# VHH binders against q9y6x5: the designs that were tried, part 306

Target 1, 379 residues: q9y6x5
Amino acid sequence: LPPKLLLVSFDGFRADYLKNYEFPHLQNFIKEGVLVEHVKNVFITKTFPNHYSIVTGLYEESHGIVANSMYDAVTKKHFSDSNDKDPFWWNEAVPIWVTNQLQENRSSAAAMWPGTDVPIHDTISSYFMNYNSSVSFEERLNNITMWLNNSNPPVTFATLYWEEPDASGHKYGPEDKENMSRVLKKIDDLIGDLVQRLKMLGLWENLNVIITSDHGMTQCSQDRLINLDSCIDHSYYTLIDLSPVAAILPKINRTEVYNKLKNCSPHMNVYLKEDIPNRFYYQHNDRIQPIILVADEGWTIVLNESSQKLGDHGYDNSLPSMHPFLAAHGPAFHKGYKHSTINIVDIYPMMCHILGLKPHPNNGTFGHTKCLLVDQWCI

## First folded at step 13 (VHH)

Design Y37 (framework vhh_surovatamig_d1)
Fold by ESMFold2-Fast, scan of step 13:
Structure Y37 (fold): chain B 379 residues (1-379), chain A 125 residues (1-125)
Amino acid sequence: as target 1 above (379 residues)
Amino acid sequence: EVQLVESGGGLVQPGGSLRLSCAASGFTFSDYAMSWVRQAPGKGLEWVATIKQSGSETDYVDSVKGRFTISRDNAKKSLYLQMNSLRAEDTAVYYCAAKYRYFEAFYEPKSYDYRGQGTLVTVSS
């Protein structure tokens, strides 16, 4: 029987939440599996880009989902939540569910992971749910487990996406211990439900399960705002994305726009596209705008207005506050092993190895995840 | 053409009640999470309340929790905001707003896919 993998994402689950709050169900999962304490995500540290990096093993400049709001300079197309189903945006990479379906006689299943409701390279996930935030975790889990048990060809790769703790992180901020404790306890209970459901259905012993996230969360404040209108008039540029990474398309000379912005705030870095730091791997794509503004951790870019954000993400990927974790359990993984850090792009080649798939060229390094796997030697 | 048309605003005494309505057309209403966003005189946009696609979950800014109730009727393609125990600080133009995906930023008023032209609520003696 072919190996099976379930990939679960809890959006915005900051790595250090594990040390600051109690997670009895997640702790039991880790005790008999593996924990990677920090996953260094890709820049920008946003939901769509990082979810697509997990399943492609590519930096954003390579897979083409460079932000949650995008403009393509070559085709003049705009990406937004209402047009995210256009395959054009997703076709610069081959996600693992497509590889899984094309290399072997296997099926994929998806509960709302970004991109799974889109035909990418003429291939859509064999089973999927259209995005709907009203659908409970239980209903998503019921569909995934039904498809894992009752599919031909067999479902060997399945994904499950959940919006929390990201939504609450934005509303309350990660430093609100009272509200975040309540939210994180509910997530731990959902992890308990997941494990219990898999055990009851006879899936637990033979299924590889990865629990991870796309990014962390940092505390924001009304005292940490960067008002772009104090430096530049709206008539000089088109705003493609705002905060904490602003994407600026000049309507006049690029140098004039840059000069108006470069000294706007001591808490924001202004880059011409070619001057974006190499370590971000955020330069070589037509969807990256001519000028990029990067706010310092906890600072919010605004247009002469206040912000209700008490938490946000999108910041420099070197910041520990932006890092998620990865926990895994199953026949492919060691038991009781803790690892310090991997890159988020390393998850893809590891998953390909577990499933017996040939990975497409990618930016991950298989060696970084070897120590997690029972069939590999730790270096 | 997408349209969101708000109604029900007006002048009300402190402690009074108002019910706002929003009629939607030009998109599949039941696929969108719906919100009320307001702008008080001289201030920026403020998120007030959200209701998910099926009406199964609601959320509110703390200042209105227990006083305001958001609801929707998918068959009538309508969104409502019942406002009770109104205060002078609730004076604002109220906008109906639609969001297809909710996972990027929970309450960003500028990130909504569609927004109406607004209805004025004045709480004053």
Scores: ipSAE 0.654, ipTM 0.858, lowest interface PAE 2.2, mean pLDDT 92

Design Y38 (framework vhh_surovatamig_d1)
Fold by ESMFold2-Fast, scan of step 13:
Structure Y38 (fold): chain B 379 residues (1-379), chain A 125 residues (1-125)
Amino acid sequence: as target 1 above (379 residues)
Amino acid sequence: EVQLVESGGGLVQPGGSLRLSCAASGFTFSDYAMSWVRQAPGKGLEWVATIKQSGSETDYVDSVKGRFTISRDNAKKSLYLQMNSLRAEDTAVYYCAAKYRYWESFYEPKSYDYRGQGTLVTVSS
């Protein structure tokens, strides 16, 4: 029987939440599985980029989903929520569900994971749901578990995406213990429902399950705003993305725009594209704009307005507040093992190994995750 | 051609009620989460309320909870905001706004895919 893997993402689940709140169901999952305490995500620490990095093993400059809002200088195309189904944006990489379907003629199933409702290299997930935030976790889980029982060809890779705790993290901020406690308890209950459903269907003992997230969350404030309109007029540039990483497309000379912005705020770094720090791996793609503004942790870039966000992400990927965790359970994984840190790009080659797939060239290092796996020697 | 047309604004006394309507055209209304966003005189844009695609889930800014009710009619391609117990601080231009994906916060008024021309609500006297 071919190995099976279910990859679950709870958007915006900061690793530090595990230490500050009670998760009885998640702790039971971890007790008989593995925990990676911190996953170092890719820059920028946003939803679309990091979800695509998990399933491709590539930095954003390599897979092409460089932000949630993008402009491609070569083709003059704009990417936003309203046109994210254009395969053009997703075709710079091959996600794991495409590889899964093409190498062994296996099926993939998807409940809302970014990119799974788009044909990528003329291949769409065998079973999928069109994105709709109104669809309950229970309905997504019901479809995934039904599809995991399909055998011609067998579903060997499945994904499940849930929007919380990101939405509540933005609304309340991660320091709002009362509101975040309620939200995180509901997520823990959903994890309990997931495990119970898999046990009732006889899937639990033979299925590999990964629970992870794309990024964390940090506290923002009305006292920590950077107003771009104080430094530069709208006639000088086109704004491609705003906060906390602003993508600036100059309408005039790049140097003139840069000079107006470089001393705008002590809480914002201004980079010409070629000066973006090498450690970000955020430079070599036509969708990365000529000038990038990077706000300091907890600072929000605005255009002569207030912000209602009390939490945000997108910041420097070295910040612990931006890090998610990874927990896993199943026949491929050790029981009761804790690991400190991996890179988010390392998840892809690990998943390829579990599924018996040959990975496409990627930025991950299999050696970083081998201690999690029963069939590998650990250093 | 996407169009969002608000109506129902006007002058109302403190403690009074108004019902705002928004008529949508040029897109598949039922695929979008809908919101009301307002701008008070001399202030920036403020998110007020959101309703998800099915109409089953709603969210409100704390200052209007218990006073405002957002609703939608997917068959009529219309969005509504019932405003009760109105206060002087509710004076603003109210915009109907549409958002397809849930990748960016609904609380960021500039992140919406589409926004109408607005309808003025004045609470005075």
Scores: ipSAE 0.546, ipTM 0.812, lowest interface PAE 2.9, mean pLDDT 92

Design Y39 (framework vhh_surovatamig_d1)
Fold by ESMFold2-Fast, scan of step 13:
Structure Y39 (fold): chain B 379 residues (1-379), chain A 125 residues (1-125)
Amino acid sequence: as target 1 above (379 residues)
Amino acid sequence: EVQLVESGGGLVQPGGSLRLSCAASGFTFSDYAMSWVRQAPGKGLEWVATIKQSGSETDYVDSVKGRFTISRDNAKKSLYLQMNSLRAEDTAVYYCAAKYRYWEGFYEPKSYDYRGQGTLVTVSS
């Protein structure tokens, strides 16, 4: 009957991990599906912003989740202190599960994808799990597959989120081959479990499955620190977000704060909001602060202290280290097709097409994903 | 009205032991990953240990592995840190901290939803 789609995210899965490690289960998935080798994510290259861009097709300035830590200048609200479930933060866009439920009278299911446990425009995913990092991949998968097989109205859009390899990427850094090999092998085994479960339940041949990620990971070091306290006194500003993109709210004249910061380090760029490069699409939102600091790849901004992170992300979205991949399998997708690059905002209009939904205005270009789809002409 | 109240700090000699406790109120304790973070005199905040919601998954900073044990009792809404083989470098104010979502890891003290007022641990001869 209606087309069905399962969207799976492994947080922080850098695209070139596919070339440097063995993934027998993922390679079997790709062999009979499609692979996009690089997905160019949105700036800033952080978890919440990019997960919301995948399901809205919008740049961060348009959907309003502009960082993992935010301050809204108009309402004076902070995205911190356990207020991430306030719908205010998520209401600047309409995610695909909301559109799915409202346009076609279908159900959506969610295992912990960012935003799915929040009512957005008074609509929450029909079936969802409250966020809990202790819940195993197996339990998330069991709930998703139960909902896909036993729901009325039918679940046609489902999401599944997993925190690895991001957690280990931060702890060990992506260049720690011993630890990363172990973590990535475990993820490949989880992909094997996913495919086996779908086959066992009779879902595999008629379900569209997308496996993707929000960003990559780059190696950090105690030798690559930018000490913000050496540039400017704390009395001059309020810090909204720190590293690798610092969000500065001046307490005094903005120009004076800018002048103290602009020559502080050769390893970061300092931007007044209106001077942020147009290619970032990171200007037109009240949650973007008056001054933004952007560290060079692998550099960490600190406040007169060391950093415990050996890996990080959030850097310039043109950097290959920040790019995830996309793999997909199902009746909508070609078999054995490889594509070089798409933009992360292109995923949303592609998913709307697969589900037969009318997309909300978005920043994606459907033409970029046409070559992946069996019902479309490839250029 | 969220409260995290730490106790159990004090003066102890090198090689000694202390058990820190944290009593939580005003939120659904079992929904949060819990951490201990510390601040040594004249230093920044340092993440020490995390325990996930169920209590089965734990993580530690390398300098305390094998010496410290984090645990929780969801029924009592309490978090614990058993500190053994204490060293002078462990001298710090220890804070109980709560985090609902994993999006920035546990290494960023500003990313925690709640943090207590701290309990002082002094390791000195």
Scores: ipSAE 0.594, ipTM 0.827, lowest interface PAE 2.3, mean pLDDT 92

Design Y4 (framework vhh_surovatamig_d1)
Fold by ESMFold2-Fast, scan of step 13:
Structure Y4 (fold): chain B 379 residues (1-379), chain A 125 residues (1-125)
Amino acid sequence: as target 1 above (379 residues)
Amino acid sequence: EVQLVESGGGLVQPGGSLRLSCAASGFTFSDYAMSWVRQAPGKGLEWVATIKQSGSETDYVDSVKGRFTISRDNAKKSLYLQMNSLRAEDTAVYYCAAKYRYWHAFYEPKSYDYRGQGTLVTVSS
């Protein structure tokens, strides 16, 4: 029987939440599995880019989902979370569910992971739910477990996405201990429900389960605003994305726009596309705009207004506040092993190995995750 | 053609109540999360309340929690905001707003797909 894997994402689950709050169900999961304390995500540290990096093993400049709001200069198409079903945006990479279906006579199942309700290279997940934020965690879990137990060809790769703690992190900020404690307790209870359901259905001992996230969260404030309108008039540019990474499409000479912006704020770095730091791996794609503004941690870029966001992400991927964690349990994984750090792009080749798939060319390094796996020599 | 038409605004005394309505047409209303966003004189847009597609999940900005109730009727393609215990700070133009898919925080008032023309609420003695 082929190996099976369930990949679960809790959006915006900052790594150090594990140290600052109690997670009895998650801690029980980790005790008999593995924990990676920090996952270094890709820049920019946003939901769509990082979820696609997890399942492709590619930097954003390579897989083409470079932000949650994008403009493609060649085709003149616009992308947002409201019109994300155009395959054009997703076709620059091959996600693992497509590889799973095409290399083997196997099925994939998806409960709302970004991209799974879109045909990519003419292939859609064998079983999927159209994205709808009102569908409960329990309904998503019920569908995934049904598909894992009752499918032909067998479902060997399944994904499950949940919007919290990201939504609450934005609303309250990660430093609001009262509200974040309540939200994180609910998430831990959902993890308990997940484990209980898998045990009741006889899946727990033979299923590999990965619990991870796409990014963290940092505290924002009305005292840390960068007013872009104080530096440049709206007539000089089109705004493609705003905060904390602003994507600027000049309507006049690029150098003139750059000169108006470069000294705008001591809390924002201004880059011409070719000057974006190499360490970001955020340059070689037509969807990356001619000028990028990068706010310092906790600073919000605004257009002559306040911001209701008390927490945000999208910042420099070297910041620990932007890092999620990874926990895993199952026959492929050691028990009681802790690892300090991996790159988010390393998850894809590890998952391909577990499933017996040949990975597409990617930016991950299998060696970084081999110590997590029972069938690998770790030294 | 997509239309969102707000009604029910007006002048009310502090402590009073108003019920706002929004009539939607030109799209599949039940597929959209619906929100109320407001703009006070001289200020930017502020998210007030959201109701998800099924009507079972609601959220509110803290300043209105316990005072305002958002609701929807998918059969009538209508959105409502019951506003109680109104304060001078609630004075604003109130907009009905629609969002097809919500991957990010619902309180981004400029990220909505559709927004109506607004209805003015003035809370004054």
Scores: ipSAE 0.684, ipTM 0.870, lowest interface PAE 2.0, mean pLDDT 92

Design Y40 (framework vhh_surovatamig_d1)
Fold by ESMFold2-Fast, scan of step 13:
Structure Y40 (fold): chain B 379 residues (1-379), chain A 125 residues (1-125)
Amino acid sequence: as target 1 above (379 residues)
Amino acid sequence: EVQLVESGGGLVQPGGSLRLSCAASGFTFSDYAMSWVRQAPGKGLEWVATIKQSGSETDYVDSVKGRFTISRDNAKKSLYLQMNSLRAEDTAVYYCAAKYRYWETFYEPKSYDYRGQGTLVTVSS
């Protein structure tokens, strides 16, 4: 039987939570596995872009999911996180479940991972659940474990996505220790349930399990707002995405819109598309708008109103507050090893190696993950 | 055509109760998370409460927690907000709102796929 991998994401799990809260179940998982303390995600540090980067190994400009809300200038199509089922948006890359199914007659299974309920290059995950936020972690886990044990061709790659702690991070902010402690304890209990279920079903010893996340979370405040309506009248542009990275499509001359925005707030950087910093790898795609606004950490861009978000993400990917972690356990991984940092795009070639798949061209570097693997030596 | 039609608003004294209803049509109601958002006089839109597709999970803004109850009836394609122990600061136009996917947040009221015309709730003596 080929090697098997389960990839689990807890949305918005900031790396520093591991140092500030107790995770007995996750700590037991790490004790006999590996921990990467910080994963440097891609810009922008949002859910859809980073989840797709994990499974493609590509920067957002290359895989085409450049935000949770997008406009494609060539086709005139609109995308939102609530209207994402058109394969057009996902077809600029080949995610690992598609590669897995097209090589050596293997199956993939998916419980809610972004993109898995969409046919990409005419291929949909062999087993999947249509996205529905009301489906419990328990039901998602039951389906994934059923498919891992009862599939032909065998399920060799499975994904499981959970919306917390992101939803609570937005509501309370990461500095609310009382509320975040409650949420994170519940997540740790879900990790305990996951491990127990895999052990009970005889899967634990032969399954590679990765637990990771797409981004972190930073504290926001009603005292840190950028009112875009004070900068420019809404009649001059179409707003494609708002905060903390605003995507501006001018209705008038681009230079006129830029001039109205460029000095509006000391807590926001305004870029013409061609002037976006190279380190972001956020320029070469028709879905990146002619002007982008990048708010400073903890600042929220608003339209003449307050914001109820006490936490947010999407900020500069160099910020430690935007970084998730990665923990892994299984026959491919060392036991009791801690590593400081990898890039989120490095996860894809590592997963391809574990599964024996030939990776599509990607932006990851396999050498960065060698320390984690029993059959490799790191730098 | 998608429609969300709110009803049940009115004038009520502090400490009183009101039940808001929202009738949905033109989309598959059971596939959408549903929320109540409000706009007080001279203020912006504020998210109040959310209920997920099956009715299994609810969430509330802290100022209404323990006083308001959101519920839904998927067979009747209806959303409800039971408002108890009403305060002057609850005075607002209340909108029924629908969102297909809850990937990140319900706390951005302008991000909803659909929103109704609103029903006015006035809490005064």
Scores: ipSAE 0.610, ipTM 0.836, lowest interface PAE 2.3, mean pLDDT 92

Design Y41 (framework vhh_surovatamig_d1)
Fold by ESMFold2-Fast, scan of step 13:
Structure Y41 (fold): chain B 379 residues (1-379), chain A 125 residues (1-125)
Amino acid sequence: as target 1 above (379 residues)
Amino acid sequence: EVQLVESGGGLVQPGGSLRLSCAASGFTFSDYAMSWVRQAPGKGLEWVATIKQSGSETDYVDSVKGRFTISRDNAKKSLYLQMNSLRAEDTAVYYCAAKYRYWEDFYEPKSYDYRGQGTLVTVSS
């Protein structure tokens, strides 16, 4: 039987939630599987960029989804999450479901993972659901498990995306113990439902399951706002993305815009594109704007207005608050093994190995994940 | 052409009620999560309430919970806000707003794909 993999994302699941809240179902999953305590995501620490990095093994500058809002200087196209179905934005990389369908004549299935409702290199996931936030976790799971059991060619790679705890993290902030406890208990119950459903359908013993996330969450405040309008007039630039990483397209001389911004707030860093730190791997793409502003953790960039977000992400990927975790269970994985840290780009080559696929050139290092796998020598 | 047209605003006494309506055209209404956003005089935009695409799931800012009810009619391409027990602090221009994706910055009023022209609600007397 060909190996099978289900990749599950709970959006915005900060790694240290595992230490501060009780997860009985997730703990049982980990006890008989593996846990990576921190996954160092890519910059910027946003949903679309990191979800695409998980399935391509590439930094954002290489796969082209560099933000949730983008402008391409060469083609003059604008991207927002409302027009994410234009293949142009997604075609700079080959995600794993495309490779799965083309190399092995196998099927892929998707419940709302970013990019799976888009034809990428003329290939769309064999089975998919158009994005709709009203569709329950149970309905997404029912479709995925139906496709895993009843498909020809067989579904060997499946993805499942869920919006929480990100939505609640934004609304309440990660420090709201009462509301976050309630939300995280519901997520743990969904993990319990997932495991139970897979056991009932006879899938559990032969299926590799990865539970991960794209980023964490940090506490924001009305006391930590950077008003960009106090720095520079709107007539001098076009705003491509705002917070916590602002993407600035100058309408006048770039140096003049930079000089107006560079000393405006002690709580943001202002970079000319060529001066963006190399460690971000966020420089070599036409969709990265000439000037980038990076707010300090917990600071929100605004345009002469308040923000109701009590939590946010997008900040420096070196911050532990921005890190998700990875847990996995199945025939490919050791039982009861704990690992400290991997890079989010390392997930792709590991998944290719599990599925027997030849990975496209990528930024991940297979050696970083070897100790998780039963068929590898951890020396 | 995408249009969101609000109606139903007006002057009302404290403790009174109003129902706001929003008529949508130029896009597939049932594919969008819908929200009401308000701006009080001299203040910034404030998110008030959201309803997901199917209409079964709703969310509210704490100050209006139990007083306001958001609803939608996908066949009529319309969004509603029933406002009860109105307070002076509810005085604002109310905007109908649409967002295709629910995740990321949903509670940030400027993150919305489309926003209407607004309808003024004044709670006074």
Scores: ipSAE 0.611, ipTM 0.842, lowest interface PAE 2.5, mean pLDDT 92

Design Y42 (framework vhh_surovatamig_d1)
Fold by ESMFold2-Fast, scan of step 13:
Structure Y42 (fold): chain B 379 residues (1-379), chain A 125 residues (1-125)
Amino acid sequence: as target 1 above (379 residues)
Amino acid sequence: EVQLVESGGGLVQPGGSLRLSCAASGFTFSDYAMSWVRQAPGKGLEWVATIKQSGSETDYVDSVKGRFTISRDNAKKSLYLQMNSLRAEDTAVYYCAAKYRYWEPFYEPKSYDYRGQGTLVTVSS
């Protein structure tokens, strides 16, 4: 039987939530599987970029999904979370479901994931749901388990995406223990439902399951706002993305725009594209704008307005608040093993190994995940 | 052409009630989550309430919870906001807003695909 893998994402699941809240179902999952306590994500620490990095093993400058809002100056196309279906945006990389379908006579299934309802290199997931946030977790679970059990060619790679705890993290902020406790308990119950469903269908013992996330969450405040309009008039630039990483396309000389912005706030770094720190791996792509503004953790960039976000992400990827975790269970994984840290780009070559796929060139290091796997020797 | 046309705004005394309506056209209304967002004089946009496609789930900003009720009629392509126990702080232009995808949070007023021209609600003695 070919190996099978279900990749589950709970959007915005900050790693240290595991330390500060109780997760009985997730703890039972981990007890007989593996836990990576911190996953160092890619910059910028946003949903589309990091979800695509998980399935390609590439930094954002290499896979081309460099933000949730993008502009391509060559083609003059715009990308947003509501206008994300043009294959143009996704074609700079080959995600694992495409590789799975093309290298082997296998199927892929998607109960949602950024990119899975888009044909990429003329290949769309064999089974998929068009993205719709109103579809319940139960309906997503019903579809993905049906496809895992009843498909020919067999589904060997499957995804399952859920919007929480990101939505509630934004609304309440991660420091609101009462509301976050309620939300995280519901997520733990959904993990319990997932495991129970897989057991009832006879899938649990032979299926590899990864539970992870794209980023964390940090506390924001009305007292920590950077008003961009106080430093520069909107007639001088086109705003491609706002907060906490602003993407600025100058309508006048770039140096003039830079000079108006560089001293705007002590809580924001202003970079010309070529001066963006090398450690971000966020420079070598036409979709990265000529000027990038990076707010300090917990600060929100606004246009002469307030922000209702009490939590946000997108900040520096060195910040532990931006890190998710990774838990996994199945025949490929050790039981009861805990690992401290991997890079989010390391997930892709690990998944390729589990599925027996030849990975496309990528930024991950297979050695970083060897200790998680039963068929690997690690020291 | 996508159109969202708000109505029902006006002047009301503190403690009073108003019902706002929004008529939608030019898109498949039943496929979109609908929200009310408002802008008080001299302030930025504030998300007030959201209702999902089927009408099965609603969410509210804490300051209006228990006072405001969002509802929709998919057959009539209409969105409503019943506002009770109105306060001076509720004075704002109220906008009907539509969102097809939810990758970004509802609570950010600029994350919506479509927004109407607004209707003014003034709560004053």
Scores: ipSAE 0.605, ipTM 0.843, lowest interface PAE 2.4, mean pLDDT 92

